# Ledger of designs, part 373: VH-VL binders against q9umr5

Target 1, 268 residues: q9umr5
Amino acid sequence: SYKPVIVVHGLFDSSYSFRHLLEYINETHPGTVVTVLDLFDGRESLRPLWEQVQGFREAVVPIMAKAPQGVHLICYSQGGLVCRALLSVMDDHNVDSFISLSSPQMGQYGDTDYLKWLFPTSMRSNLYRICYSPWGQEFSICNYWHDPHHDDLYLNASSFLALINGERDHPNATVWRKNFLRVGHLVLIGGPDDGVITPWQSSFFGFYDANETVLEMEEQLVYLRDSFGLKTLLARGAIVRCPMAGISHTAWHSNRTLYETCIEPWLS
Key: E = the ipSAE of ESMFold2; O = the ipSAE of OpenDDE; V2 = 0.75 times the mean of E and O plus 0.25 times the DockQ between their complexes.

## First folded at step 16 (VH-VL)

Design qm1 (framework fv_nofazinlimab; at its last fold request DockQ between E and O 0.87; V2 from the best seeds 0.89)
Fold by ESMFold2, fold request of step 17:
Structure qm1 (fold): chain C 268 residues (1-268), chain A 123 residues (1-123), chain B 112 residues (1-112)
Amino acid sequence: as target 1 above (268 residues)
Amino acid sequence: QVQLVQSGAEVKKPGSSVKVSCKASGYTFSTYYINWVRQAPGQGLEYLGIIIPEYGTANYNEKFKGRVTITADKSTSTAYMELSSLRSEDTAVYYCARGSKWFDSTPYYMDVWGQGTMVTVSS
Amino acid sequence: DVVMTQSPLSLPVTLGQPASISCRSSQSLLRYTGNTYLYWFQQRPGQSPRRLIYQVSNRDSGVPDRFSGSGSGTDFTLKISRVEAEDVGVYYCMQGTRWPPTFGQGTKLEIK
């Protein structure tokens, strides 16, 4: 009687990373069908996010078709951006809970080990030179790179984030907003001890202004203009915030307290 | 002006539980972290856990997981810490301490402390 | 857990003379954002702790100028330029960079 759960992984992930989450779901919601999508694993997670969205869309369609009462999405890190794009492009999605586990929803502006591995001569302050180029936009990390000090370059060069946020004009903006608004609940999870998502408040649609002061979701232009439906969702009571201190980036899907507090209530 | 006022001293038997309250005034209670710390007699400070009252999201030092429960009541601006299965080594002064706002990155800031609550566990 | 080690544990000081307390962490306290969440607390006899220094070197309001904090990485110092009678008590360092927060053992400052 529980809705099926679809899990979308982050950068350099595998289904084994979610074994504890699967155990928690089985203990609290026995009989729930849980599918961890194993597309774009490892290095393939660096492919352009629109390519990933199309592949995940094809995998999700038959699962949703078998569950006319709806499904839940649990989407981790980079996977939360893939899932948000899915909700926008799918006229026929039936997602009840979209659970975003520490995802960089407003973008990333942080030096990470993965960034240094990919671009060893770069830091967050100069990565805009690479990411805001056609070559850079062929990498998933650059698809959501958001340099608060080069916002004009971000708005012109972004092939993914600026579009799904409605920050740049495109012919599908009205349809994407309508599709996104069909979600039952948007559950936002993250915290100050994450250590990777920068600012960590990106998981709650917060982000830096030009002075690197974090503005909350309600202070963001995309919220105020209701560009893709955040203001409408909040007014409807459909946005759930579940911040928790003391969880590192790799532990969001393997912490029982986090699961019981922030995830379990939304797996109806 | 900003104050954290805690409940009075408790004497408890081993195996029982204790619930300490921490009433906040002079600021917006719901949006700031509340930390809990204890100090055994003549000893140093030991961290117990934290809560965001607005969301009710608590986390605990693993050393005490399973025995500590931290809650908040927004309507009374009061946080609570409950310690179960008490042992004699749980005899300590228990403090609450305010952290930053939840959306800031300094949950352990502890700029304002309660006066402390002595809990004595004896047979 | 990050272990915080203070030295000395007992610090008798002549009134008016300087005092210095060392605090070392078992891991770097530098966050990826460039912040270091190292704090110093003073606990006077019979009182709750009071924060003196936040984020390595920033004095709280109402803390006398004779208190200063310094350090980076794993090594941190609290200095009192001229010890006064009201400075007696126990001083704790604490790290808030990594969950869970952890305290040093405390340094008891006394007037000789």
Scores: ipSAE 0.844, ipTM 0.915, lowest interface PAE 0.8, mean pLDDT 92
Fold by OpenDDE, fold request of step 17:
Structure qm1 (fold): chain C 268 residues (1-268), chain A 123 residues (1-123), chain B 112 residues (1-112)
Amino acid sequence: as target 1 above (268 residues)
Amino acid sequence: QVQLVQSGAEVKKPGSSVKVSCKASGYTFSTYYINWVRQAPGQGLEYLGIIIPEYGTANYNEKFKGRVTITADKSTSTAYMELSSLRSEDTAVYYCARGSKWFDSTPYYMDVWGQGTMVTVSS
Amino acid sequence: DVVMTQSPLSLPVTLGQPASISCRSSQSLLRYTGNTYLYWFQQRPGQSPRRLIYQVSNRDSGVPDRFSGSGSGTDFTLKISRVEAEDVGVYYCMQGTRWPPTFGQGTKLEIK
C-alpha cells in the first residue's frame, strides 16, 4: 500500500485549494490516505509560524503513529517553512518524502500583488521596519521576511527563519539539524513564473546577496556551513530539484503536468 | 559557437506521429531551457512548449496538451519534440530555441534558434 | 493568453528611410520583479527567426545600432533608423512575461 500523504497549505489558503491534488493522487495512487490539514486557514495563517508548527505537530503525530512505514509531506508555499520547522523540532518523525511546493525556503523579499492588499506600500522598501520588531514577528509573513539589505536586523530579529536555518546560534541548532536529517528525500519545487515567491529561487534555497544577485543553494552560508543539513542531504542524494516554467503560484497544487512530473514520482 | 541543429524534413500521414530532434553544441546543454516554436507556411510563430534537460521538466501550451511531448537526452545533448495525432494544420516548420539557464528568470530567452524542421502532413 | 498586436502588418519602406513597428499587448508585460520580457525577432526570407532585442530595449550582439527598441507596460516599438536591403523580412514581437509566450502577427518589411 501507499504511504499516507499529509498536506499543509499556504498563506491565506485552505484545504479546499488542494481538491485537484487529491483527485490526482487518488487517480494515480488509489488507496492512498491523504489528509489535508485544515488548520490556520485564511487570515489565521498570519499567526506566528511557531504557533502554527505546534498546531500542525499535534495533528501529524497521530497520523505518523498509525503509519510506521512512513509518511509523505506535501507542503505548499508558507506551509513549506512550517513543515521544515516541524521536521526540525520532531526527533521522532518518519517522513519519507518532504515535498516543498513553491515555498520560500530561504525567505521572502520583494513586492507581489498577492500581498498588495495587506501592504499597500512597497514591501521591499519598508517592511524591514515592521517585520524586524517584536510585534512584527507576531505575523507569519515577517517570520520569513529576509531583507538582504538589512542582514543584521534579520539575523537578530528573525524569530523563525534565522533559527531554523541555523543562521543565528541557538541551543537547539544541533538537535534540529539531526532531526531534519531524518527525512528521506527533500523535493524542492518551484519556477520562474511563480509571481509570488521572491526571488522564486528561494524555493531552491537560492537567495539574494547584498547586491540582490541571486545565488544558488551551494553558495549560501547555510549550505556551506551545513547549518541545518542541506549539504549533508545533497551529499547523500536526498535533495531533488524540480523546477518548471509556466506555473503560477496558485497553480502548483492543481497543475496536472506539474503533479506528474514533480510530485507523483515521490508518492510511491 | 552555440548551435542548435535539428533533424531533417518529415512527411507524415494524418493520424500519425512525428518526432523532431534538436542537437545542441557549444554550451552546457542540460542547464539551459529548450523552447519549441512552430510556423505554418506563410503564417506567424506559435509557441509549443519548453523543457529543462537537467531535470526533464517540460511544460506545454495548453492548445497542444495531450498531443505534444517534449523530452531531452543529456547524454547526447539532444532535445525532442513529438507531436501525435497529426493533422493537416500541423504542417509547419518546427523550431527549437535556447532559453536561459534554468536558474535564471528568462526561460523564453530564445537567443539561439535551430534551422527548423519542415513537417508536412498530407494524405 | 496575452494577445500581441502588431502594426502595421505590411511595411513598405524606401531604402535609407526610417521604419517603425508597434507592438501592443493585451496585458501589462511588467513583471512583479520589475522586469519586462518583450522581445523582437527578425526573420529573413528562408531563414530562422533571429532575436534582435531582448527585454524591451537591449540589442543583441551583432545587431546593428540602426535597430532600437522602446516602450513599457503594454506599448512597445521597434525602430530602424535607416532601412537597408538586408532588413527585408518579417519582424515579430514576443512576450515572455506570461505563460505561454505569445507572438505578434508579424510585420513584413519590404523595400519600395
Scores: ipSAE 0.949, ipTM 0.967, lowest interface PAE 0.4, mean pLDDT 96
ESMFold2, look of step 16: ipSAE 0.823; ipTM 0.906
ESMFold2 (binder alone), look of step 16: mean pLDDT 92; pTM 0.943
OpenDDE, look of step 16: ipSAE 0.938; ipTM 0.962
ESMFold2, fold request of step 17: ipSAE 0.822, 0.835; ipTM 0.903, 0.909
ESMFold2 (binder alone), fold request of step 17: mean pLDDT 92, 92, 92; pTM 0.944, 0.945, 0.943
OpenDDE, fold request of step 17: ipSAE 0.945, 0.947; ipTM 0.967, 0.968

Design qm2 (framework fv_nofazinlimab; at its last read DockQ between E and O 0.89; V2 from the best seeds 0.90)
Fold by OpenDDE, fold request of step 17:
Structure qm2 (fold): chain C 268 residues (1-268), chain A 123 residues (1-123), chain B 112 residues (1-112)
Amino acid sequence: as target 1 above (268 residues)
Amino acid sequence: QVQLVQSGAEVKKPGSSVKVSCKASGYTFSTYYISWVRQAPGQGLEYLGIIIPEYSTANYNEKFKGRVTITADKSTSTAYMELSSLRSEDTAVYYCARGSKWFDSTPYYMDVWGQGTMVTVSS
Amino acid sequence: DVVMTQSPLSLPVTLGQPASISCRSSQSLLRYTGNTYLYWFQQRPGQSPRRLIYQVSNRDSGVPDRFSGSGSGTDFTLKISRVEAEDVGVYYCMQGTRWPPTFGQGTKLEIK
C-alpha cells in the first residue's frame, strides 16, 4: 500500500485549494490516505509560524503513529516553512518524502500582488521596519521576511527563519539539524513564473546577496556551513530539484503536468 | 559557437506521429531551457512548449496538451518534440530555441534558434 | 493568453528611410520583479527567426545600432533608423512575461 500523504497549505489558503491534488493522487495512487490539514486557514495563517508548527505537530503525530512505514509531506508555499520547522523540532518523525511546493525556503523579499492588499506600500522598501520588531514577528509573513539589505536586523530579529536555518546561534541548532536529517528525500519545487515567491529561487534555497544577485543553494552560508543539513542531504542524494516554467503560484497544487512530473514520482 | 541542429524534413499521414530532434552544441545543454515553436506556411509563430533537460521538466501550451511531448537526452545533448494525432493544420516548420539557464528568470530568452524542421501532413 | 497586436502588418519602406513597428499587448508585460520580457525577432526570407531585441530595449550582439526598441507596459516599438536591403523580412514581437509566450502577427518589411 501507499504511504499516507499529509498536506499543509499556504498563506491565506485552505484545504479546499488542494481538491485537484487529491483527485490526482486518488487517480494515480488509489488507496492512498491523504489528509489535508485544515488548520490556520485564511487570515489565521498570519499567526506566528511557531504557533502553527505546534498546531500542525499535534495533528501529524497521530497520523505518523498509525503509519510506521512512513509518511509523505506535501507542503505548499508558507506551509513549506512550517513543515521544515516541524521536521526540525520532531526527533521521531518518519517522513519519507518532504515535498516543498513553491515555498520560500530561504525567505521572502520583494513586492507581489498577492500581498498588495495587506501592504499597500512597497514591502521591499519598508517592511523591514515592521517585521524586525517584536510585534512584527507576531505575524507569519515577518517570520520569513529576509531583507538582504538589512542582514543585521534579520539575523537578530528573525524569530523563525534565522533559527531554523541555523543562521543565528541557538541551543537547539544541533538537535534540529539531526532531526531534519531524518527525512528521506527533500523535493524542491518552484519556478520563474511563480509571481509570488521572491525571488522564486528561494524555493530552491537560492537567495539575494547584498547586491540582490541571486545565488544558488551551494553558494549560501547555510549550505556551506551545513547549518541545518542541506549539504549533508545533497551529498547523500536526498535533495531533488524540480523546476518548471509556466506555473503560477496558485497553480502548483492543481497543475496536472506539474503533479505528474514533480510530485507523483515521490508518492510511491 | 552555440548551435542548435534539427533533424530533417518529415512527411506524415494524418493520425500518425512525428518526432523532431534538436541537437545542441557549444554550451552546457542540460542547464538551459529549450523551447519549441512552430510556423505554418505563410503564417506567424506559435509556441508549443519548453523543457529543462537537467530535470526533464517540460511544460506545454494548453492548446497542444495531450498531443505534444517534449523530452531531452542529456547524454547526447538532444531535445525532442513529438506531436501525435497529426492533422493537416499541423503542417509547419518546427523550431527549437535556447532559453536562459534554468536558474535565471528568462526561460523564453530564445537567443539561439535551430534551422527548423518542415513537417508536412498530407493524405 | 496574452494577445500581441502588431501594426502595421505590411510595411513598405524606401531604402535609407526610417521604419517603425508597433506592438501592443492585451495585458501589461511588467512583472512584479520590475522586468519586462518583450522581445523582437527578425525573420529573413527562408531563414529561422533571429532575436534582435530582448527585454524591450537591449540589442543583441551583432545587431546593427540602426535597430532600437522602446516601450513599457502594453505599448512597444521597434525602430529602424535607416532601412537597408538586408532588413527585408518579417518582424515579430513576443512576450515572455506570461505563460504561454505569445507572438505578434508579424510585420512584413519590404523595399518600395
Scores: ipSAE 0.950, ipTM 0.966, lowest interface PAE 0.4, mean pLDDT 96
Fold by ESMFold2, fold request of step 17:
Structure qm2 (fold): chain C 268 residues (1-268), chain A 123 residues (1-123), chain B 112 residues (1-112)
Amino acid sequence: as target 1 above (268 residues)
Amino acid sequence: QVQLVQSGAEVKKPGSSVKVSCKASGYTFSTYYISWVRQAPGQGLEYLGIIIPEYSTANYNEKFKGRVTITADKSTSTAYMELSSLRSEDTAVYYCARGSKWFDSTPYYMDVWGQGTMVTVSS
Amino acid sequence: DVVMTQSPLSLPVTLGQPASISCRSSQSLLRYTGNTYLYWFQQRPGQSPRRLIYQVSNRDSGVPDRFSGSGSGTDFTLKISRVEAEDVGVYYCMQGTRWPPTFGQGTKLEIK
């Protein structure tokens, strides 16, 4: 039998967005129990990410308990950061495949339509003034905002991303790393035609240096210092990269070619 | 120095398949995109699809979905394009072209092209 | 799909005179990152396409200075300041901003 699959949605999203993904899973893995978590939908996806992590944790505990052989996570966009935090804070998780669908794993530094809606007088160059404040950190977007030109402010003010990346020391760093490393596989999915995640290479733990040159995962300090286990995980052969050109941000969970190539092989 | 060399011309019957090869040299094959483009006689260029050989992640123009398959063999530095259920309208020169490295943002860069492979579909 | 429209489709030019080719897209080619993925290719008779210009205005290595590209948004131009005999061929614009990449219909340049 196939392991249960848990799906976590992204910003301004809902469980309905995943109907095509559910169809694909049903066709290739009939009998798989798939749960699309219907929490923090729409505007509720702007709530602080730690609040979302707690709510999603409460929802996944009974599912994991009923599946002692393990579960899979498929986590889209902002949802991939929620899932990575779950892997760190849950010392009782049994996740085999963590499938990250175009998630801003090293953060976001790009103008988007929802930023214009939420902060209409702001641009990526000045959003740090809002995001790196206590008020700004009450919005999920600001929890993973990563301004490469104000890295000192990011390191001091981030209540979420700097912590789960191990970029700021904290009492739980060793335990979170141990918990994260219990995952069977980390499957990273994204591509250059995404149009939202900035840089799109954030989905592969790449990110800007101070000159906005994108450095790969293996060039990042968090990898080199093995702050939360990326280097260890890569050395085990547990990191799978599946980049694909030609997919827009809203199509990652509704493209059959992407599913068959990048998702299906990991749903044992 | 960078070079893409394609397989020779093919004559095929309607309903059959053709597989065109594209052998790369002078660079690290696995990390660069390879695109496939065709040109019907006396006509313009039409995009078929793309692959990242390192990860074997291919994507296709919707017009050809279900009929085109793009693959790569890293050990021989060779990309392949297979087109099935051939029609007379598929008569064209088929080109491979190199894009950027996969981690760059310019997959459709197409800085180096193969010499082309004529595929003629005739009964 | 983004439609790319070139004009003129046929361009007879006297040797040594300038030539200009227009390319218009059905949608803006400006990405949210500020990049515009508009390319120009030259196909000489009997040859494969060759890239001349990448990202609107950047000449490839080995492309003569007489070729220049310009434009923004939906309107782009390839200019040849002094046409030479070797410039005979078909010129294509292509967009790589939106999947799938699409080509203009081509402009055939001939020497009168």
Scores: ipSAE 0.868, ipTM 0.926, lowest interface PAE 0.7, mean pLDDT 93
ESMFold2, look of step 16: ipSAE 0.852; ipTM 0.921
ESMFold2 (binder alone), look of step 16: mean pLDDT 92; pTM 0.943
OpenDDE, look of step 16: ipSAE 0.940; ipTM 0.962
ESMFold2, fold request of step 17: ipSAE 0.845, 0.855; ipTM 0.915, 0.921
ESMFold2 (binder alone), fold request of step 17: mean pLDDT 93, 92, 92; pTM 0.949, 0.943, 0.944
OpenDDE, fold request of step 17: ipSAE 0.948, 0.949; ipTM 0.967, 0.967
ESMFold2, look of step 21: ipSAE 0.837; ipTM 0.917
ESMFold2 (binder alone), look of step 21: mean pLDDT 92; pTM 0.944
OpenDDE, look of step 21: ipSAE 0.940; ipTM 0.962
ESMFold2, fold request of step 23: ipSAE 0.856, 0.838, 0.861; ipTM 0.919, 0.912, 0.923
ESMFold2 (binder alone), fold request of step 23: mean pLDDT 93, 92, 93; pTM 0.949, 0.944, 0.951
OpenDDE, fold request of step 23: ipSAE 0.949, 0.949, 0.947; ipTM 0.967, 0.967, 0.966
ESMFold2, last read: ipSAE 0.843, 0.843, 0.849; ipTM 0.917, 0.914, 0.918
ESMFold2 (binder alone), last read: mean pLDDT 92, 92, 92; pTM 0.942, 0.947, 0.941
OpenDDE, last read: ipSAE 0.949, 0.948, 0.949; ipTM 0.967, 0.967, 0.967

Design qm3 (framework fv_nofazinlimab; at its last fold request DockQ between E and O 0.91; V2 from the best seeds 0.90)
Fold by OpenDDE, fold request of step 17:
Structure qm3 (fold): chain C 268 residues (1-268), chain A 123 residues (1-123), chain B 112 residues (1-112)
Amino acid sequence: as target 1 above (268 residues)
Amino acid sequence: QVQLVQSGAEVKKPGSSVKVSCKASGFTFSTYYISWVRQAPGQGLEYLGIIIPEYGTANYNEKFKGRVTITADKSTSTAYMELSSLRSEDTAVYYCARGSKWFDSTPYYMDVWGQGTMVTVSS
Amino acid sequence: DVVMTQSPLSLPVTLGQPASISCRSSQSLLRYTGNTYLYWFQQRPGQSPRRLIYQVSNRDSGVPDRFSGSGSGTDFTLKISRVEAEDVGVYYCMQGTRWPPTFGQGTKLEIK
């Protein structure tokens, strides 16, 4: 039988968004038990990511316990960060494939129509004033806001991304790295036509330098220092990159071509 | 130096399939986007699809989904475009073109083109 | 799909005179990142398309400075300051901002 699949949604999302994915999985891998976690939907997805991690943890623990052979995670957009953190804090998870579906794994920085209704002013130029405050960090978006022009603020104020990345020293860094490295495969999916993830290369742990030049994963300090295990995962062949052009952000979980190419191979 | 060389002209019957090749030289083939475009006689240009050879990730114009398959062989630096269920309307010159590197934001850069492959579909 | 509309479709020009081709998109070609992916291609008789301009106004290497691109949003223009015999061919605009990439109908430039 196929390993169970657990799906974690993104910002302002719900389980309904994954109806096509469920259909594809059922068609290609019949009998697969797929659980789309219906937690922190809609506006509730704005709650602090650590709170979300705790909630999702409570939901996945029973599923994992019933699946000693292992499970697969499909984590979309913001959900990808939630899942990475989840795997970092769980010392007994049994995740075979962690599929990061267009997630801002190295953070978000830039303007996008997707968030303009929340931030009428330029997020790119102004959001650091809000996000790197104590009250700003009470919102999920700010938990992974990564302003390359305010690195000190990011490192000191980010209560989520900087920690799971091991960019700021903390007492759990070693343990979190160990836990995350329990994953069988890290499947990174994203592409240039996303329209939301900024830069889109963040889905592959690429990100801006101080001049807003996008650097690759291998050029990032988190990789070079192996702060949470990226270098180790790559060395053992556990990182899979699956970039695709022509996919908008809201279509990553519903595009059949994308599913067959980037998701399906990791569900067996 | 940098060039794309395509396979020769094809004559096909309706209902059959054709596979056109595009061999790259002068650059690191696997890391670049390769697009396919066609042009019917006396007509404009029509986009078919794209691939990243390194990862084998292809995407297609919805108009041709189900009939077009784009693949690549990194070992030979060759991209392929296969079109099935051929019809007379598929008669065209088919081009491959280079985009940017996959990690850049310009997949449809189209700075280098093949010489084109004429595909004629006739009964 | 984004519809690209060129004008005119036929462009007879006297040697040495300027030429102008318009390209209009049905949707804005400005990407959320601030870039506009509008391209101009030249196709001489019996040849493959050749890119002249990328991202609205940047000339490719080897392209004479007689060629210039401009525009923003949904309206774009290719200009030739003084047409030469070698400029005969069909010119296409293409958008690469939205999937799938789409081309204009083409503008056939001929010498009067």
Scores: ipSAE 0.950, ipTM 0.966, lowest interface PAE 0.4, mean pLDDT 96
Fold by ESMFold2, fold request of step 17:
Structure qm3 (fold): chain C 268 residues (1-268), chain A 123 residues (1-123), chain B 112 residues (1-112)
Amino acid sequence: as target 1 above (268 residues)
Amino acid sequence: QVQLVQSGAEVKKPGSSVKVSCKASGFTFSTYYISWVRQAPGQGLEYLGIIIPEYGTANYNEKFKGRVTITADKSTSTAYMELSSLRSEDTAVYYCARGSKWFDSTPYYMDVWGQGTMVTVSS
Amino acid sequence: DVVMTQSPLSLPVTLGQPASISCRSSQSLLRYTGNTYLYWFQQRPGQSPRRLIYQVSNRDSGVPDRFSGSGSGTDFTLKISRVEAEDVGVYYCMQGTRWPPTFGQGTKLEIK
C-alpha cells in the first residue's frame, strides 16, 4: 500500500482547490489516504506563519502516528514555507517526500494582484517599510517578504524566513537543521510561467542579489554555509528538481502532465 | 559555434509515428530549453512543445497532447520529438530551437534554430 | 491560446522604400515582471526561421539597424526603414508571455 499524503494549501486557498490533484492520486495510487488540511482557509491564510505552523503541526501528529512507515507532504505556494518550518520544528516527523509545489522558499519580492489588494498604495520597492515592522510581521505575506535592496532590514526584522533559512542566529538552529535533514526527499517544483512567485526561481532556492540578478541555489550563502541542510541534502542525492515551463500559479495542482512527471513518482 | 543539426527527411504512412532528432553543439546542451515548432507546406509556424534536457521535463501544446513526446539524451546532446498517429495534416517541416538556460526566465527565446526536417505523411 | 494577428499578410515593396508589419495579440503580453515577450522572426525562402527582434524592440546581433520593433500591450510593429533585396521572405511575430507560445500568420515580403 501507499504512504498517506498530507496536502498543505497556500494563500487564500481551500481544500476544494486540490480536487484535481486528489483525482490524479486516486487514479494512480488507489487506496492512498490523502488529507487536505482544512486550516487557515481563505483570509485566515494571512495569519502569522508561526501560528499556522503550530496549527498544522497539531493536525499532522495523529496522521503521522498512524503511519509509522512514513508520510508524504504536498505543499503548495505559501504552504511550502509552512511545511519547511514544520520539518524543522518537529523532532519526530516521519516525512519521506516533501513535495514543494511552486513555493517561495527563498522569499517573495514581487508586485502581484493579491499584494495590491492587501496593500493598495504600496509597491514592491516600498513594501519593506510595512513588512519590516512588528505590525507588518503579523501578516503571512510579510513573513517571507525578501527585499534584496534592504537585506539588513530583512535580516533584523524577519520573524520567520530569516530564521528557517538560518540567515539569523537563534538557539534552535542546530536542532532545526537536524530535523529538516530527516526528510527522505525534497522535491522542488516550479517554472518561469508561474506569474506570482517572484522570482519564480525562489521555488528552487534561487533568489535575487542586490542587482536583481537571480543566483542559483548553489550560489546562495545559505547553501554554501549549509545553514539548514541544503548542501548536505544535495550531496546525499535527496534533492529532486522538477522545473516545468508552461504552468501558471493556480494550475500546479490541476495539471496532469505536471502531476505525472513531478509528483506521481514520489508517492510511494 | 552554436548549432542544432536535425535528422533527415521522413516519409510515413497515416497512423504511424515519426521521431526527429536534434543534435546540439557549441553550448552546454543540458542547461538550455529546446523547443519544437512545425510548418506545414505554404503555412505558418505552430508550436509543439518544450523540454529541459537536464531534468527531462517536457510540456506540450494541448493541441498535440497524447500524440507528441519530447525527450532528450544528455550523453549525446540530442533532443527528440516523436509524433504518433500521423495524419496527412501532419505533413510539415519540423524544427527544433534553443531557448534560454532553464534557470533564466525566457524559455521561448528561440535564438538558434535547426535546419528543419521534412516529414511527409501519405498513403 | 493567445491569438496573434498580423497585417498585412502580403506586402509588396519597392526596393529602398520602408515597410511596416503590424502584429496584434488577443491579450496583453505584459508579464508581472514588466517584461513583454514579443519576438519577430524572418524566414528567407528555403531557410529556417531567424530571430530578428526579441522582447519587442531589441535587435539580435548581426541584424541590420534598418530593422526596428516597437509596441506595447497588444499592439506591435516591425519596421524596415529601407527594404533590400535580401529582405525577401516571410516575417512572423510570436508571443512567449502565455503558454503555449503562438505565432502570427506570417507576412510575405516581396519586391515589386
Scores: ipSAE 0.834, ipTM 0.909, lowest interface PAE 0.8, mean pLDDT 92
ESMFold2, look of step 16: ipSAE 0.831; ipTM 0.914
ESMFold2 (binder alone), look of step 16: mean pLDDT 92; pTM 0.941
OpenDDE, look of step 16: ipSAE 0.938; ipTM 0.960
ESMFold2, fold request of step 17: ipSAE 0.828, 0.828; ipTM 0.909, 0.910
ESMFold2 (binder alone), fold request of step 17: mean pLDDT 92, 93, 93; pTM 0.946, 0.949, 0.949
OpenDDE, fold request of step 17: ipSAE 0.946, 0.949; ipTM 0.966, 0.967

